# Designs tried in a protein design chat: VHH binders against o26223. Part 12

Target 1, 191 residues: o26223
Amino acid sequence: MKLLWTSQHIKVTVHIDGKVSKMDVLEAIKTRRSIRKYQDREVPEELIDKILDAAMCGPSAVDERPWHFIVVRNREMLEKIPEVHPYGAMVKDAPVAIIVCCDSSLEKIPGFWVQDCSIASQNILLAAHSLGLGAVWTGVYPLEDRVEGIRRLFSIPEHVIPFSVIPLGYPAENPGTRDLFDPDRIHLEKW

## First folded at step 15 (VHH)

Design U7
Fold by OpenDDE, fold request of step 23:
Structure U7 (fold): chain B 191 residues (1-191), chain A 122 residues (1-122)
Amino acid sequence: as target 1 above (191 residues)
Amino acid sequence: EVQLVESGGGVVQPGGSLRLSCAASGFTFSEYQLYWYRQAAGIERELIATITTGDSTWYVDSVKGRFTISRDNSENTMYLQMNSLRAEDTGLYYCAAEYSETFYGSPQFDYWGQGTLVTVSS
């Protein structure tokens, strides 16, 4: 086993076969950080499949599952994303990105698609982290400039709303862990 | 107290160079995306360059090839090397910082400097 990062809070373990050990769910949640620097290393398709599987495992309003995913590996396209999403500069340096979209034609309850796609996006982040990858959620919706930019760039139909762009890769940075527990945010029985 | 302090502005002739600095204090600098904005007279503030925590950079088209954003986490300082300056580069230049653990992707509500004036004039 090879440790890529030996920090106390973020541990990336690679098996002899090159596979990264999985984290338990609580560890993934607690230790996940946005990663914006990636190794010059391709992400295996198998890992992307696992991540996408995870993305589709979350709940959705009345099980509407409105999400679609665009997997982007083309370097030219990755490099173009920051042109329409300046705050996604790291996308051009990632080996792959996932664009989470909502097909509005699948929406059953108005407005809940944001929650659906958020859950999907978060599951992507957690799954990526649990697999030893780094990822970051770059928000697209509801910012019109980003939405339209991504729409045009990827020829996304009008009834489909790009929601997030998530670059992924093997992490090349290690942000510290956070302890954000705040008991003042917890109310018992009433506010 | 959080502070961002820009410096390095001044008057320069077209084709000249300036190096802006943004000195940060009061927060964990290395965990922030950093931004340079500028505002010309009568014009809305515009994003001109960004650098992520992972040193990925972005530039607005008008400054590509001329400006270089960089950061030194050990010094809590961001820089903007400005070469081949043009009259249209004249304006107040602001540095901004956005915490990295965000999906919003804008320093709108985060930390801003007071700005440094850059005047490009013959």
Scores: ipSAE 0.791, ipTM 0.899, lowest interface PAE 0.6, mean pLDDT 91
Fold by ESMFold2, last read:
Order: C-alpha cells, then structure tokens, then sequence
Structure U7 (fold): chain B 191 residues (1-191), chain A 122 residues (1-122)
C-alpha cells in the first residue's frame, strides 16, 4: 500500500486494493462494525503503525498513558489465542491481532486505567475502519480466566494487565449500518 | 417472540452419531455469535463449541475432531454434528446466541434454548 501527500494540506490518502480513500470521522464512528471474517491477505506494517499512532493519541487520566501494545502476526500464536479465549475464535483467522495492555507501573491515579485502555482500544477500531480494515474488540479484562490465559501465552509480566485482543484484517463481510440513536437517552438540564 | 429451540437429541450407542439443530424465531442468526453448551447431571454448563458471525469455529478439547458446529443463516438454524459419541458426552445440550456488537464474548445475558437430551448408552 502507498501513501500520498498534498502540498496544500496534510492529508493521508491511502491506496487500499488500488483504491484511494479517506473517511470523515463522524462517518467512521457511525459505520464501524465488528468484523470477524477477513480476507486471506496481509496487513501492511505501515497501516499497523498508523493504527497504533492513533491508539496513543487518546486522552488518559492525568496523561498517564498506561497502554502497551503487542502486535501478533505469528500464525501459531494467533491459533493459540482461542485456546485461552474461546469466544475469540475469529482471532485464528485474522492476519494480525493487537493486544492492548496496561502497565500498572505507569498508573498515576488509581481506577482510571480501564478508561485509558478503552479509549486506546476504540481508537484502534476507528483507525482500522478508516483505513479500509475490519476489526473487533474481544474482551479480556476483567475476566480472570482470559487475563491469565493471555498473560501466560504471551509471557506478559505480572504488573502488566492484558485488557483486550483486537484481531483485524481486510474485511470479508459487511454487516451493514445501524441506526441506534435514541432521543430518550438524552436528558436536558437534569435527569 | 424471541426463541431458540434445540432438537435432535436422543439415545445412541457409543461410537454412534447424532445431529443437533437449534432453530431461531424472532431474530436473525446472521447477526449473532452462536454457541453449544452441554450440561451433565449435577454440574455447570460447559462451553463445547462456538461459531462466529464470520464462521470461525472453536471446540473444547474433549470434542475436537468429533463434533462439528455449523450454521445456515438462510434457515435461522445452527447445527452440531456429533460423531464418535462417548458415554461422557451424555447430557443436556443447549444452544445460545450473542449479539455481534459486543466485546464481552459470552452469551450469559443473551438468548438460550431449553436444551435437548443426548444419552450415550448401550
């Protein structure tokens, strides 16, 4: 895949399957779906770099930025993830997965790292979607069996907490767009 | 009304085969992760097979190579083909469904069937 730049504006134009694309942020948020079927096609390292750059752009409590990311491309390791995370069966069929972790030694205010890693995880999903990829967040934390299984599989140290496993690839399904806006969830001035 | 209904259970000899079905009404399977659980008398339900919206599958070790999960979204039906049955496979078999936009990854709070009994006995 190749990137193009224009001299008048800093825009990222990405060739995806020979197609130039860019996506408005509101469109990305509204059209992103969980994708669990992927083409037999590698994801370029350059796209993973962009996704992780986006992941790290999120705010965090007192700017603690407690996140770490494990990029998994090894076929054998991807196939082992469902052995410790049975509800993540699609991971074995993905070309790559990103494991979002919290390094608790970076935590500055207790009790906010889950929000911090959730922000990073959602940014991964949105960035992947904007680049023409499909992804899904498979939960790890706070489910103890999944946390321990993933920690063991990837040799994650005790002070680091695996939070989510996010398989991604070029999508091979299209679940469509939904209209979920519910005005009854909006409260003006008070509850 | 939303409902899951299992069928195809019965009595079979060791080494035999059964095919279980799980039919949905009131919603479409194509938007759901699908699961088979089994429950032997007096113990908790055990997850034995999964199939994602993308048709990726997982099996617990005790059934791997013997059981095959599949889905037919045009018929709103999921199947469990059970081969080389053993006495230890005896129990109630439940299907479950979980909505696709989730990061929890367990149908504990979604839809469950009533169960179909499988008895492996001579």
Amino acid sequence: as target 1 above (191 residues)
Amino acid sequence: EVQLVESGGGVVQPGGSLRLSCAASGFTFSEYQLYWYRQAAGIERELIATITTGDSTWYVDSVKGRFTISRDNSENTMYLQMNSLRAEDTGLYYCAAEYSETFYGSPQFDYWGQGTLVTVSS
Scores: ipSAE 0.617, ipTM 0.836, lowest interface PAE 1.7, mean pLDDT 88
Fold by ESMFold2, fold request of step 16:
Structure U7 (fold): chain B 191 residues (1-191), chain A 122 residues (1-122)
Amino acid sequence: as target 1 above (191 residues)
Amino acid sequence: EVQLVESGGGVVQPGGSLRLSCAASGFTFSEYQLYWYRQAAGIERELIATITTGDSTWYVDSVKGRFTISRDNSENTMYLQMNSLRAEDTGLYYCAAEYSETFYGSPQFDYWGQGTLVTVSS
């Protein structure tokens, strides 16, 4: 089967809990919000697998794919993250978190791994949203105390760099959408 | 004009209590991470308590169990209940706010109050 491109938007069809779920890509991008309040409800492994599959679909510099992911469900470990990342207090209240890491031994071109891991992190946020979950990106790299704290907590080796911690769960808040389009940021032909 | 205004500071004896307030004008707290910092003489500001848009809280070890942060978004006000005060709690107390759509996690570039003085002396 060959897919034909059209001027109309392309809808992505996915299965969730045995049912087909559709969300327009532009709708997903515009409606995703940072969610810091979660229901007391487990996130099924199947949804985490779908989210990580999406994370790995991103482009990377020369296809280096330097990312690794730590899935954290252990309550005691989730509760310790704010001790090294006090601005991430919501992590202790999440049913699960994903730590996005760079394995520097996989880096093929120096200096692009931040873009690579940023792409994976944003894909996690969008995939979670499309599956009915809420998530938030809590920054780790390049803040030295956060990097070392997370590395210590999760026994991450020296050649692996923790980039972001993304708590997620079924949302218990709805902050609504925003309209942030600013035509002054658009330059035609030159500055 | 966006402002944060702290109030409720004063002089108390060791073991006493104070309740600090931080009132916002010109914006809505529900879209912001909120923080209390304190600064003792000759020391850099210290983060002591946080409350997220989802009401998750964090406390530095030195105040854990004695201080309680809370927010009332309908009144655009955040509070810090300080119990069992010690001489080491003396300092200027600042509230700060950081916009919710951020991955940085610090109010370094957002809004700060002017501070309210707490003096614990015997």
Scores: ipSAE 0.680, ipTM 0.860, lowest interface PAE 1.5, mean pLDDT 89
Fold by ESMFold2, fold request of step 16:
Structure U7 (fold): chain B 191 residues (1-191), chain A 122 residues (1-122)
Amino acid sequence: as target 1 above (191 residues)
Amino acid sequence: EVQLVESGGGVVQPGGSLRLSCAASGFTFSEYQLYWYRQAAGIERELIATITTGDSTWYVDSVKGRFTISRDNSENTMYLQMNSLRAEDTGLYYCAAEYSETFYGSPQFDYWGQGTLVTVSS
């Protein structure tokens, strides 16, 4: 820790190694919580870019990478999402939401696109958390009313399947961490 | 065992008000999404209001501006303030809760109690 004196009585703290704080991956996985209350604060485009970069880093079945992402910042559109997804009320209060979609024309192996988009969705949650943001996965697929409602609202073509809506922002709540490890769920060699 | 108990129903004239309560036992409301449903005779159960762990709310169009959902986590109680009641609001009112770490977002399988009856008649 290095203190710098100035004539304007401003103290500046500089770490000797200059290291920017970052979250360890195991810590991120263990401490991520669903966040449904956000500060009235914009999320910079550069952070969204980092999150989407992370979303696309996941493996996919036969490397099909079927995912597409819609970034929603428009207040009118965010406020309309709960009209077609009533269980996603927090979306209207988020500064931004990401809609994870599957382009079925990119699907190479039947039925694995759900795993593919789940991986991308979870990567979004973890990346957001590591960047100091809070997010929550609101399920769309396979609930048909939600799928059609979101597709209609965002003019998503019929061969593209909206999978999840993920509102995110700087968190305004802290649910705390949980200890969920259960050794009875671990089976050595066989059941 | 987790239980939700609705109360506050009754008979009221059109234009009147009622306040429904939903009391919880066996869990802490602060970790739960909370919901009100209603069921009119011969009709499927209808979601009418939601409140998230972050206090974001949603209302079905037919009750917007007339009903207000709220919660008091210190008393493990949720409320539905019903104003300007109409005959169409008659029905059995249920509360439901869903744990916060879910992406399903539909507590249709989470049913507690028998509901509280609201009758709007003159």
Scores: ipSAE 0.661, ipTM 0.841, lowest interface PAE 1.5, mean pLDDT 87
Fold by ESMFold2, fold request of step 23:
Structure U7 (fold): chain B 191 residues (1-191), chain A 122 residues (1-122)
Amino acid sequence: as target 1 above (191 residues)
Amino acid sequence: EVQLVESGGGVVQPGGSLRLSCAASGFTFSEYQLYWYRQAAGIERELIATITTGDSTWYVDSVKGRFTISRDNSENTMYLQMNSLRAEDTGLYYCAAEYSETFYGSPQFDYWGQGTLVTVSS
């Protein structure tokens, strides 16, 4: 235990076990689940900032970084999302949602923006989980009714493509972990 | 073996009520998003109600306020309470289930029941 030695006005904590606790990345990947039930509790802006910072850390084709994010906290707007995305009923019960979009004017090599936005979307899920939040990826692209519905609802311009809607909040359910490893999916040297 | 079985359909007069049930065997409902669809003769199936693993619900506008979806995970059963029935509600009603760890959001590739017929007729 190390105590404050230089100033009575500023205190520092001493780490009992010698390190600051953090979720291991493999633990985060293995334990993340889709969460569709949330506490009635706001998500601080600083956590959303950390999540979006993580989203933008993903690789992209030729470093094109085509992603844009719409952060939705307005209750009326959250309640309207299921009207154009019926399979996203939980969005109306979330304190916040993130819409992942592609700006096609940033695309540098054709056909990879879907992978780019998928990477950003998965990073959002993992970052939210590591911060004690629950989230779920609700698919938008390439389903035309969902794409047009979300574009209309949020006034998204034609060169910007809504890709996914990710509601998130402090979880109010625990679906548990799964053992999904399947050796038959592994092929050595060839099929 | 995995099965979904709808029941509770029948003939009812306009303004009447019916309660549909969907019972599952061979899997646990608590891990699934659940849906009711209906299909009138010669028309594609229409999604009419959803319920998530977290009990969030959605209804198509034509049934909102009249139909209520619910589930009882301990009984492995989902319900659709249908009130103030109209002639336009006539059709074959299907239940469907989608595994919770998906981002597609449609049960097209998971499980469907055989349907239960609802006829609203005077």
Scores: ipSAE 0.648, ipTM 0.845, lowest interface PAE 1.6, mean pLDDT 88
Fold by ESMFold2, fold request of step 16:
Structure U7 (fold): chain B 191 residues (1-191), chain A 122 residues (1-122)
Amino acid sequence: as target 1 above (191 residues)
Amino acid sequence: EVQLVESGGGVVQPGGSLRLSCAASGFTFSEYQLYWYRQAAGIERELIATITTGDSTWYVDSVKGRFTISRDNSENTMYLQMNSLRAEDTGLYYCAAEYSETFYGSPQFDYWGQGTLVTVSS
């Protein structure tokens, strides 16, 4: 469907020939799913740039912004990731992956970098979804074998900690939407 | 509730084949990462094969080229085809499932079967 219209009190939705539309933020949060099957289709550099811009928009402890990102498109490197991360088999089938890292020399408050990099990682997932891509967060930290394996594979220095590997691409699966709201988890005024 | 039941284990000669099955009830396999683990006597469980929701697979080096993991979501069943069996393959084989909305990527907190025994003996 191709539609171009505007209206007061209604979000403008534009469908272009690239099959990309704008998505409401609450819709993006509620419909994002972990995607592990990808089309044989390249992800343009400008979409990766938008995703990384979004990743860096998150808050961080005392604004320390300890994150660094490695963008991996090389087939041989993508195929090697499962050799050091057996639970990340889908990475070899992705057109691109982003490795979220912490540079510990940028840490201002000890121990909050995990929250900082988690925020950046989740923003990557949401931004990818809003751009019509599918992604999945494969955990690296704090699993020592994975951390060291990824560090060796990508020549990451000892003071830099690989946190997550996020393969992404145009989705070739649709897991559907979930209803996970649980009002018993909400406590008013006190426990 | 969620249950996993392995079957297909038995006694086999070296060089033989077995096909293990893992049947699930209480959930839809299509939303789960699936795994086979093996435990030899006196040794901790070892991950030997994985299959993702997108059908990407991984195998530990000791079974590459000999074992094949597969799934049939319509039957709610996962399989492990084990060819060219060796004495070192003797052990309890466990299937495991991990919900797809996870970033942990290991089913140590997830669903496990009771195991099916494979004995490779001459």
Scores: ipSAE 0.649, ipTM 0.844, lowest interface PAE 1.6, mean pLDDT 88

